# Miniprotein binders against E3 ubiquitin-protein ligase makorin (MKRN): the designs that were tried, part 5

Target 1, 323 residues: E3 ubiquitin-protein ligase makorin (MKRN), of Arabidopsis thaliana (Mouse-ear cress) (q6ids6)
Amino acid sequence: MSDRILCKFFVHGSCLKGENCEFSHDSKDPPNNVCTFYQKRICLYGSRCRYDHVRAASNLPLSSDSESLDRSISTTPSRHLQQQGDNNDGDKSSNVYCIHPREYPICSFAAAGDCPRGNQCPHMHGDLCNTCGKKCLHPFRPEEREEHTKECEKKQKHIEALKQSQDIECSVCLDRILSKATPGERKFGLLTECDHPFCIQCIRNWRSSAPVSGMDVNSTLRACPICRKLSYFVVPSVVWYSSPEEKKEIIDIYKAKLRSIDCKHFNFGNGNCPFGASCFYKHAYSDGHLEEVVLRHLGSQEGETVITDSIRLSEFLGGLQIF

## First folded at step 16 (miniprotein; from e6 with G31N)

Design z8
Fold by ESMFold2, fold request of step 18:
Structure z8 (fold): chain B 323 residues (1-323), chain A 81 residues (1-81)
Amino acid sequence: as target 1 above (323 residues)
Amino acid sequence: SKVKIVVTVEGDPEELKRIARSLRFLARKLNLKVEVTIETDGTTITVKVEGSPEEVEWFRMLLEILAKKYGAQVTVVEIES
């Protein structure tokens, strides 16, 4: 008359839960409770499971699992080695339940995109990610699914940005920047203060130029060749932007990359960086603390940190590594 | 004040066609009076630039980076003030 399932441990006098048991201790209740997690090959409790581990008729065991026996009392010997495994270290006072589905791993081959065993695989395959097409979404770990979705969407945004960038030509040489032969040539040189596209080679060569006497080198070389807006630095990027938000993201990522690299000119406080607070690299001392940012006027205060000599932008750019 | 400069660019004919195309584009973008002529032998282009001293130097610097990119030789032939 009850919809409860008879506790198999109670029937054999081995239920340690007693009055706290969630299963029936009424002998009238049905005695069989099939573990659906075992049917799906994701129950890791083995003989400690309170549910019956009944194999589907078409299945053969491909693993060394023990069926429906209390591992605290006995371990079924392996026929292959004819050795009896015995584990009496079990907690006699604890309940033994089917392993939670969230604890079961998914097949790493399916998650990588192709499982050579297909439907014959003994491991759980993840749910299909509609974005990347891989079976990598763990059915019972929503936080991992969310993390993958964010990362996968980011990768797809990058691919879409590449597609949108294919037709963009350099404002100097008119070549399609992403059609160049090598990866090092397939980079934009992005200016923060304007939206004119350049290939990295053309804008780098512009900033390495030697103008004739009478032109201010710093303001000339830092200016956009087209609109003359001054941009403090050139940001290399493998994609172009479609929005101001994408532009800011590209710039911020590049700055963050450089800030994680120790400045060779600062040399942990033992050297002098000619660019000071404007430097793209990290200014950290040997103990790891960062140099304080100090603003000084050029030529205004002797004995302070002052840039007293003009430093050619080409010399500074010549020190940057090609990314 | 106006300055006029005449520059010759020597190089591979296919590369010179690319340089000429870029120079004409830049002239339009910079709103600068520039005349680009590909000579009959195809190995030389003649570039006439007219404007302020700063405008002419700016264009000459762009011409130099294009020539460097395509392995062409630049020679200033004439300067008129």
Scores: ipSAE 0.683, ipTM 0.919, lowest interface PAE 0.8, mean pLDDT 73
Fold by ESMFold2, fold request of step 18:
Structure z8 (fold): chain B 323 residues (1-323), chain A 81 residues (1-81)
Amino acid sequence: as target 1 above (323 residues)
Amino acid sequence: SKVKIVVTVEGDPEELKRIARSLRFLARKLNLKVEVTIETDGTTITVKVEGSPEEVEWFRMLLEILAKKYGAQVTVVEIES
């Protein structure tokens, strides 16, 4: 990248970086405007200021104006000229003060979407973000560009998912889930093992039902009311999905939220969690050590053992035992 | 063995229309013999469900969820085995 900003220390004869300087040593390149209010520690714009907030290694003592409205505040280029001679005379200036291009701020007004100065703005404008349409991408901070791009695309993906979710009806009450009165009601109850949509209220009420005697409560209440596939958890979500990948993302985000919460059924190793390795909550002992994955041994009468990494619950049906 | 129940649902006419719509949808999705009749006064629906004991109980639990949601009262009128 070609630097277009004149090095302030080169102009004053105090840049010790020479050819290693990241700023221009061509006197034809434009200089930055130094904020005199920052030099006096009274700049009201802070990081939003359009002038350079440069902290020089040695400042010329500037006249400190009162914050009173009766005093004039002035800034002139001649004050920069006063410092050139002093810096040339001292070996004390071992610290070369050249501003790296990534340290220049971008125009806050352009980054917010509207710069009143337009193409006449003396400040650097960020590159356009194709997703949000704002000039907010700093040209010299690739890590910030990457971070914004990821978060901006995540936000837009969420908005698109909301748009696609508007017409989805609960499989029990047939109400449009996102048209319900309160934000707490405008949630789907997602089942991991099937794709039937439910509002969170209907599926939670299903799970709280009291079936008559003779029905297995766990296999009844954990089943989808429509297709009877067992799903041990209900995942609340403000959006629905249009692909298996989107479904997995929703589930994984919810799992991540729950992993910081200790499982009450595991109870730090003193209890039994009926969900075992499928539980979304943290299974940690009192010392913080996590529960190890336990595999069911399958073998013959002669003590042969076959170990698998995981067994689906439907294959394990016949009583899960946690010891 | 087959079980048949008759259930009445009493409530607001507009809410009962929503309940009836949902019950007919659920009957189709669950492949159950269900008859839903909105009575002349519009404040009562009669639901006849026939199937295995498990199927009838499954549908009854869904009916209770809908009635609770819309503030309707459910009464089991008849049970036939």
Scores: ipSAE 0.692, ipTM 0.923, lowest interface PAE 0.8, mean pLDDT 73
Fold by OpenDDE base, fold request of step 18:
Structure z8 (fold): chain B 323 residues (1-323), chain A 81 residues (1-81)
Amino acid sequence: as target 1 above (323 residues)
Amino acid sequence: SKVKIVVTVEGDPEELKRIARSLRFLARKLNLKVEVTIETDGTTITVKVEGSPEEVEWFRMLLEILAKKYGAQVTVVEIES
């Protein structure tokens, strides 16, 4: 039976490694009382440590070939300022400031990737993050571990989404959108109502086209060039989505961003926005007060005035069945 | 009604090959009767589009976007209605 040593973090409910922990998560296994800080020669508790100060048996064979390269670095003598300290034999009770293990910084090299000193590093190495492969998880700061894990997973998901997005071609120009020569054009133009990929240039050029007289210009320019589904706005994105939920998130983030931008047509109440309260942009006055959404009575044909709240242009246009 | 248009696109031979590829792709995706011929000099492509007035105009608009992107010149040479 391999004598599995109980995970100290598991005992405290703070083990983020779960099943991938090298230590036992069985409460029946013997507790690891060894001071890892003492093994690293960084234990500030000394004899007051609650953990056993056992040195790791360094089975490194002492290869004896210490060739004494006596490089005489001339130590310039720093002037000894003789402070005449009076010999008051006051019992210097060495207040060994017991720094809590939480206050120790982790090794920045190990947190960034590989520490060149490895296990001989005088600094505390963090625990391995399973997502990024870095020893960046602080052993005694569970909050920072959780924050790192959440951010690391979000970042990894974004990297994967970017990888999957590399092969997406524009449905008009057939360019790999993220591989376009001009960096500013390396954006998708997402349509709300269909999943046809377009580069931001092609879909903006479509929306700026001049159809010949006799076509409904508004419907034509808002239609998808491929499937003719109407999408009232185009969402610029640096990533293509893998799910409807991710598409919705991209759209909602974009809508939220537009709501933070002041409407140039509203002009702090001094202008007239042709979209009114349905505008995607912020309608704020100069004092920072928001335009109160005057509840527009949308007359349904059935005489019930549905007082629609702040239906943004997207929601208003989404509810317009343009017959 | 069916309309036929003949459109020439003039430009760089390599850019015209890209335009022609895109036009042939769009024609298949839109289920449109489109013929795309690269002329012998490679400096011109001839595009014949047959369909409803709406289909023809829709395809013309796509062609104009492609031509503008690549700096090619578009000329409508024939319209049969």
Scores: ipSAE 0.753, ipTM 0.949, lowest interface PAE 0.5, mean pLDDT 77
Fold by OpenDDE base, look of step 17:
Formats: C-alpha cells, structure tokens, sequence
Structure z8 (fold): chain B 323 residues (1-323), chain A 81 residues (1-81)
C-alpha cells in the first residue's frame, strides 16, 4: 500500500489541485494529521502547530527474545466501591482553528525564485508560473493566480518587444535608436501612415524644418522624410511594433494619454482652443463636464449624413501639438 | 527643370563620416543623384545634389537636420538652374 499522505486540503474540501495533487484524495485513507515538518525537526509553529507533533517511531526491530516468565500471581477480588465520581469530563473540544488554506501565506523565497530550504521549507510553496519560472502562484487563491498570470504575460510581451526593438535604426541618422547615448533620445517617433522608423529627435527636427518658399510647408513637414506619406501626428514610443495591431495599440494608448491631459488653450472653458472639439487634449470645464462635441455633418454628395464619429480635426492637425 | 546645388558641411572629422554615411543612405532611399565627397583634411564634406527643385530642397532639409544634430556648419556654395 503506497503511503500516500492524505491531502490535508482535500479533507477540508479546499484542494484546488484535483487529480494533479501530489497527496492522496482518497477519503478512505486515514487522516494523517501528523506534522511532517515536526518529523523533519523544522516546524516553526511549535505547540501552536495544527498538526500532531508525533516523532517517527524508529522501527528498531525489537529482538523477540520472548523469555516466558510465567509468574502466575493469582491475587484477590477486592471490593465494589461505588464512588459516584462526578466525572465532569469537560469536553475540551479543542477548537482546532482550521485556518482555511487560502489564509496561508506562500513562501516569499520560493515566490521570488529559489527557496534555500527547498522541500524542507516549513512554508507553503506556490505553484510554478510558466512565464516567469517562479513558484509565486498561490495554490488556493485563483484570483491572485489569474492577476499574476495576466501581469506576468504582459510584462514578458513587453520585454520581447524591447528585445526586437534593439536593432531598429533611424531612417535619417542610422543610429540604433535604443542605443543612443542620451537616455531621453532612446525613443521612436512612430508615424501613423507608414512604417519607416525614426528616432524622436530626427522626426522632431524634420517637423521643425523651414522649407524654402514655394513648397507647401504643412504637407512637406507632415510627410514622411522617406516615402512622403502624410502623418498628422508622431507617437513617441520606447518600443517598435511587430504587427499592425501592436502599432494601433501604441497609438491608442498615446491618444488616450493625451485625452486625459487638460487643454491649456481651452483652460477649463475660460480660453479658446484653435483646434476646438478636435483637440487631442481634454476639453473639460471646471466642474468636470466635457465640452459637447459638435458632430460636423460632412455632407457626402450622396446625401447620407455619415455621422463621422468625432474625427477630431486633431487627427487631421495633430502634427502641430507634438511640441 | 533640373537644379544642381553644391553644399559644403564643415565639422568634426568623425561626425562628418557619420553625416556622409547617412546622406549616401538617404540618396539611395530617395532615388536622388547625390555625390558625397570627404575632403582631404577630413574637416569638410562636399555634397552635390541634382534633381527637381522639390527633390533638391527635400534633400537639403535632411542635410540640415544631420548637420544640426552633429554640430556641423552648412554652406550653399553653388546653385545651377
């Protein structure tokens, strides 16, 4: 019979490991309340341990020298004293405060990486996170496991994106953008309408250039220096994108950030923003209500009022607000 | 009409090598007729650009960005129309 130690958490209906539990989930196995840590002489709870502090009986083979000492001492039948001892057996129902397994902290050393005590640790080790390789997943807190997994995967995806971004050169200065001497210059300037990489400095310098008379300044400065596609705004990023979806995510996060910043020109309704409802920045009044977006009906010639959602003229003009 | 410009860029010899590399890359990417010569002293590069007025100006603007980045001085020496 394999001495499978009964899962203490299964006995309390709290084992989330199910069939993948290293401990027995057979309810027929005797409840092994023995403190395995006390048997290993490593129980830190001492007399406050919930488990029985039984020493492993050394099975010293008792040599069976059965010397048959027959002493037949027959002695006598003494009396019936009916002492009605009031055995007030106060049922010391030892309220074994079964702290739920969910309330046990995981080992901070195992959660950080390796526990120096390994399998001799008196603390519960978390389950392994496949993404970070750490025993940080609490076995009995599924919500904390899900939160950790989601954050850990997001962090890993960001590290991989940073690694792929290391070899990207600026199309103007040919520097590896993330390897620039000045840390503040280690940023991409993403263009919305093309995939030509620029360092933030080179694309800002392009947007600040003065073309000679006779060129349309606005079209020239908004054009990509390489392919001449117009991009109204430049998105600063610490990563380069591997897909159109990732590019869109970077742009949308940046747009959302700008929408959270109060417009200095609107000035809580006390100013005039030259971009109007089309500003990238927040147009909120002092009470926190937003400026009503007057939907410009762009009359198409075919009479369908395409309610263009708030294509803020900032999506058209936003090249100017990067300063 | 085709325009030709001759531009000199003066500065640090190592920074001018970086500018010259970038200008030669940009010329290829833009499909422009550009000649970039590092002078014998290494303190000057001569840049000859031939193209439409728009192409020449576009390339001049890129040259000015590179020169400003590296602290080099740009001088237009010749314009032929």
Amino acid sequence: as target 1 above (323 residues)
Amino acid sequence: SKVKIVVTVEGDPEELKRIARSLRFLARKLNLKVEVTIETDGTTITVKVEGSPEEVEWFRMLLEILAKKYGAQVTVVEIES
Scores: ipSAE 0.760, ipTM 0.952, lowest interface PAE 0.5, mean pLDDT 77

Design z8
Fold by OpenDDE base, fold request of step 18:
Structure z8 (fold): chain B 323 residues (1-323), chain A 81 residues (1-81)
Amino acid sequence: as target 1 above (323 residues)
Amino acid sequence: SKVKIVVTVEGDPEELKRIARSLRFLARKLNLKVEVTIETDGTTITVKVEGSPEEVEWFRMLLEILAKKYGAQVTVVEIES
């Protein structure tokens, strides 16, 4: 029986050695199903491995009690034929470079969806992503697998959030916000302090209204049109939130974006920003250095100055009695 | 004090139906005494608002936002204080 171990790369159509492979390319030879990575304790697949997780049997030396059957077979002195055959067989060990499985690319067609060649594909198919249903997970690149899984889950959550957002109507104009004719108007204006949905146009128009004399203009324009709760900021979003945590994430992403935009009032140090270090916009000088956050000591009533790095803009705007 | 205002909004009949729907919704949400009548030609809506000066102004501001969105013309025809 041929002791030829079936080439694992041939079984996967990835053997570049062809007929020069030290392993069998005959599909009739027993597959070496043993996971060499598991034997090395580096198999990342665990119970999902395509290969058998056989631990190398500890060679407990079977004490072969070789009973010393003393068969005295005669020492016939076979002649020292010193044939000095200088067969300088230059062992052209054709360094048949075994490309490591990590260096093989996955089939781009299988990674995009279905491979038209199916199981007859000469390229290695990735593992199935449970989120997108595509064979895009590289079997031997755990880093790319983790990156894809993280991005794919994030993208799926965004698609689900968009789907749930389709039926949300503006509290003023009653349009389904994501179904508006003009693509630029297909945005929510999120209020920080309440959950009343507005299209970005209606809430911007509210904040640009001119109330008649006798109303506090600032409080009126910052109030929710429905519940009168004050919100200092309107956060533009393409999605409506399903949870308070998702709302917070949308707001925090928007605040992070505003921190990349230069403050027009700070004007690269040539202006005065009424919000100081609590401004949501970037306070950078013309050379790109940031304004030193003057740690404003907020005196507690007990005389302990708590150094607060971030005066909430709400506290700053609450203390601005605009006379 | 209670104030009553009468406001007309003139524009496209289909846009005025949308404005009227929104105004009736807002009146209910704000708990305001508002009457919205679509006139017989459909080119005008008459809006009567009764409340405090603040409530009337709040509703007028919402009406102007809706009218501006649809290109409709707003006219205040009567004010009773």
Scores: ipSAE 0.753, ipTM 0.949, lowest interface PAE 0.5, mean pLDDT 78
Fold by ESMFold2, fold request of step 18:
Structure z8 (fold): chain B 323 residues (1-323), chain A 81 residues (1-81)
Amino acid sequence: as target 1 above (323 residues)
Amino acid sequence: SKVKIVVTVEGDPEELKRIARSLRFLARKLNLKVEVTIETDGTTITVKVEGSPEEVEWFRMLLEILAKKYGAQVTVVEIES
């Protein structure tokens, strides 16, 4: 058929070479999906490689792949992509292979933030990530670009949350919570049912108080000292939230951390946990199966309870109120 | 059903300034009748709280938290009801 091979990046609108591309931008030309690195026994992707792994032994007339390139003078190896060549002094070509653009490595120094060779670097520099300022985005690996962008955005959001948390004062002691002397003191005590900030020490001391007789201890100590909304748990956090979504993320991460720890009061089924279904710790029997959570009746219609929704254990425990 | 208490807080002058600041803030946020006076030598705060028995106890518990945090001693001097 045609001696030109269709550029996969052109068909997806992602070819960065334009008119300098070594592959065809004519959609009628056939694609070549054969992995060149597998032909050389150096493909590191194995079964996850998106290119076909075809054995090179099908027709190599003599020992070197450079001999097969002598077949056509009009197909020069110097136009093919390669990381390294022996042609630095311009003498002659040897061991030159056409590699797919996605297999071309980027400079690890530029990806880390600073390439000492600058514009003189012989390796391809990645595209700039505007979030972290590093040239780490491989032009032809969209999965890696997306993965970095998501992780980098998450890290930037965390940094912004930390910066915005710097000025937040405890609603009891008025100290800036993140200015305290020790890392253990530099924590917020988050309440699920309100947005009043507390340092972890103040809110835990509130919950350990002893009110005089005549006051209901549970409704007093579980209440926010400022707005009196009841919250069962205090969730420690090194950052404060700026949205309800971030608040839920903080709570869910904390629950997940505690669920990896066996509850000492449940004691593998041999004891009784005073928090029951509201406990964030793991309630597992000695054989490893978990204590079953009793689903609450959830009514949403007038005068009748016609539906019950299945809910995850973490949502169920996070939504319980104890009065 | 109003109760009035008078409480003295004794401690380091720098910490007492922090306690007084917090008590005035809490009084405003809780909409409670509270008077906070830093005495002349700066080693004692006098706090007068008036409200329902529950409101007064609520404020007293917060005052105790602050005193404990900053190593100050709390003495209830008067209770009227």
Scores: ipSAE 0.690, ipTM 0.920, lowest interface PAE 0.8, mean pLDDT 73
Fold by OpenDDE base, fold request of step 18:
Structure z8 (fold): chain B 323 residues (1-323), chain A 81 residues (1-81)
Amino acid sequence: as target 1 above (323 residues)
Amino acid sequence: SKVKIVVTVEGDPEELKRIARSLRFLARKLNLKVEVTIETDGTTITVKVEGSPEEVEWFRMLLEILAKKYGAQVTVVEIES
């Protein structure tokens, strides 16, 4: 009796070969438990495979074509300008408690929008803010006027950025990211090195995927799903950017937030952070002292900075409870 | 070498229509030879992918992300190399 091995696809109703299948379609024949995908080095399930991972004994020689991509990155430093402001002390005249016009409160109704009393209001109306359309600028407090104007412009810019972001679709799932059913999923996952839009869920799922053997896991998972550019970091954002400058601002704000969070791997000096000084998280000891940035060039003997491949970004991202 | 895979995705008919649209979009963006057929019952989509081992795997990873998002089941039915 020729021991016909049962078609693993037939067992699942999925055999497209039908009667032309080289494997048995009789349910009485012994199951082929050998993972043909593992034999081909393409098993996706790894240790979770329902089939036996037996290596085929074939001696095929691997050809070694190593193309060297030598990209030198030049870093230019930006200068900070400090402006100093002077303190001048003004004089003591003794007149009747006329509340100085600077101390008069503006009409809260006019500052909120419309005053129902209009010009018959017994309270001083503020000047019109051109950004918000409200009479909220105190006529005699230039500092409060400047602060209000700056905040109004910032708020308006954010509203406009949100409006422009409404039509941005995820490059994987094609959902309008800000219109997703689940509110927690209404975030972009910004890539540092390309402008392909992703929802935070799709890009996190990509970063947590299991590529088959023969692909470098770290390069594959760090690659953009669309253009293959490597981005080591994913920035969650509620807005999409209209310019490179806005993208940089979003990234810099997020990096600043991460620098306030203690590094779980450094663990107040009791651990080892394999990112060292390049870590986005705070390396502080229990006393609050910061780790001194010893630039240890871990040069291999060939001068290549071996950024130790060992940290799965998934282990780093899995610990981000974004409160 | 070129590899061809056949993958079935089983799930909700409306979710499978969304998956199929995304897969056809990704195939065009990646310049991959991909055929996406919605079966007559609407509960299964058949996806045929042909390309390099890397391209096929890249597309399969995208398919699994989409399937996982919608709770759909992925079965690799055939591999030709």
Scores: ipSAE 0.753, ipTM 0.949, lowest interface PAE 0.5, mean pLDDT 77
Fold by ESMFold2, look of step 17:
Structure z8 (fold): chain B 323 residues (1-323), chain A 81 residues (1-81)
Amino acid sequence: as target 1 above (323 residues)
Amino acid sequence: SKVKIVVTVEGDPEELKRIARSLRFLARKLNLKVEVTIETDGTTITVKVEGSPEEVEWFRMLLEILAKKYGAQVTVVEIES
C-alpha cells in the first residue's frame, strides 16, 4: 500500500518490493520522506535508507553524535556535509513537515482517556482501543499497537476474573476471600484434584495441623478438608477459575515459577526429595543438567506417602517465600 | 465405634458468631452430627460432635483452625467412647 510518498529506490530503478512496497511508485507523488534518524545522526542504513537524508538549515550543529565504547557496533560519522540547496523559503519551523509520521507523538491526554480539546486538538490522537476505550494506538507504530492490544486484553481478562471471584467464600471460614484486609490474605489456595475454594491461610493451616497418631499424616493433611480428595500441592492464586482450562493455566504458571527455583531437598543431586517426580521445584545437578524422570509403576503411591510424612506442603511453601 | 466429644470455644462474641456459622456449615457438608450452642453471655460456644473417631478428629482439626483464625481458645471438656 502507498502512503503517497515517492519511493527513492523506485526512482533509481533499485526497488525490489514492487507492488509490496509501502511507498509510491508513481513519479508524480512528492518525495517528502525525510529520515528522522539521520537528523539525529543515528541512522545505520546510509545509502540503503528508504528515507531522504537531509539536514535542516541553520538549526543543526555539524558535530557528530558520540557513541559509547561498550558493545555498540557503528560507523561513526566523522563529519556532516552542510546542506546549501535552495529549499524554497526554508522549512515552516515545524517538525510536522520534516519527520516521518511514525515519529510523531500522540496526544497524551487522549491516550489517557480524555482530551479536553476534543476534536479541535492540534495534536495527533491515537486510534481507539476497543478493549479499554482509550485513544492510545499510534497509527504508524504497529509494534506498539500489538503490544498494547496484548497487554490490554490480558489486563481486562484479569479484571473479569477478579470480578467473577468477588463472591467466592472459603469452604472453611466462609469469609469472602477477596474482601480480606491485606493483599497477602486475598489469595485462594487451589487444590489440584478438587474445586473447593479455600483462602490461602485456612488451607495452609490445615496442612500444618497435627492429627492424632491414629491417622496417617500425609493422607489426612493432603486431603481436601471437605471432599477428602488428595492433592499434593496447594497453588496460591489471586483469582478463581471458571473452567478447567483456566484452572490448568493457573497451575501451570505457578509450576513454571517454582521450576526456576532449585529444590533444596534435591540439593543438586546430593539429597533426597520426598516429592519425587511430583515436585514443582527444579531438580538440577551442579552442572545444570536436569534430573531424568523415569516412569514408575510399582510402590510409588505408597512410598511417596510414607516419604513425605516428615514434611508438610504448607510448611514447605511457607519456608520458600514468594515476593 | 461411635465417639462423642464436647468442646468449648471461648472468645469475642462477634468472632464466635462467625465460628458458629462456619461449624454449622461444615457439619452439613461433612454430614456429621454436630450441635453448636452459643451460651447466654455470648463469650462461649459449646460444640457436641458425634461420629467415628476419624470423623470426630477431622471436625476437631477444622474447629482448631477456625479458633486459631479468630483468636479463640479451645478446650475439650468431655470424651465419651
Scores: ipSAE 0.680, ipTM 0.918, lowest interface PAE 0.8, mean pLDDT 73

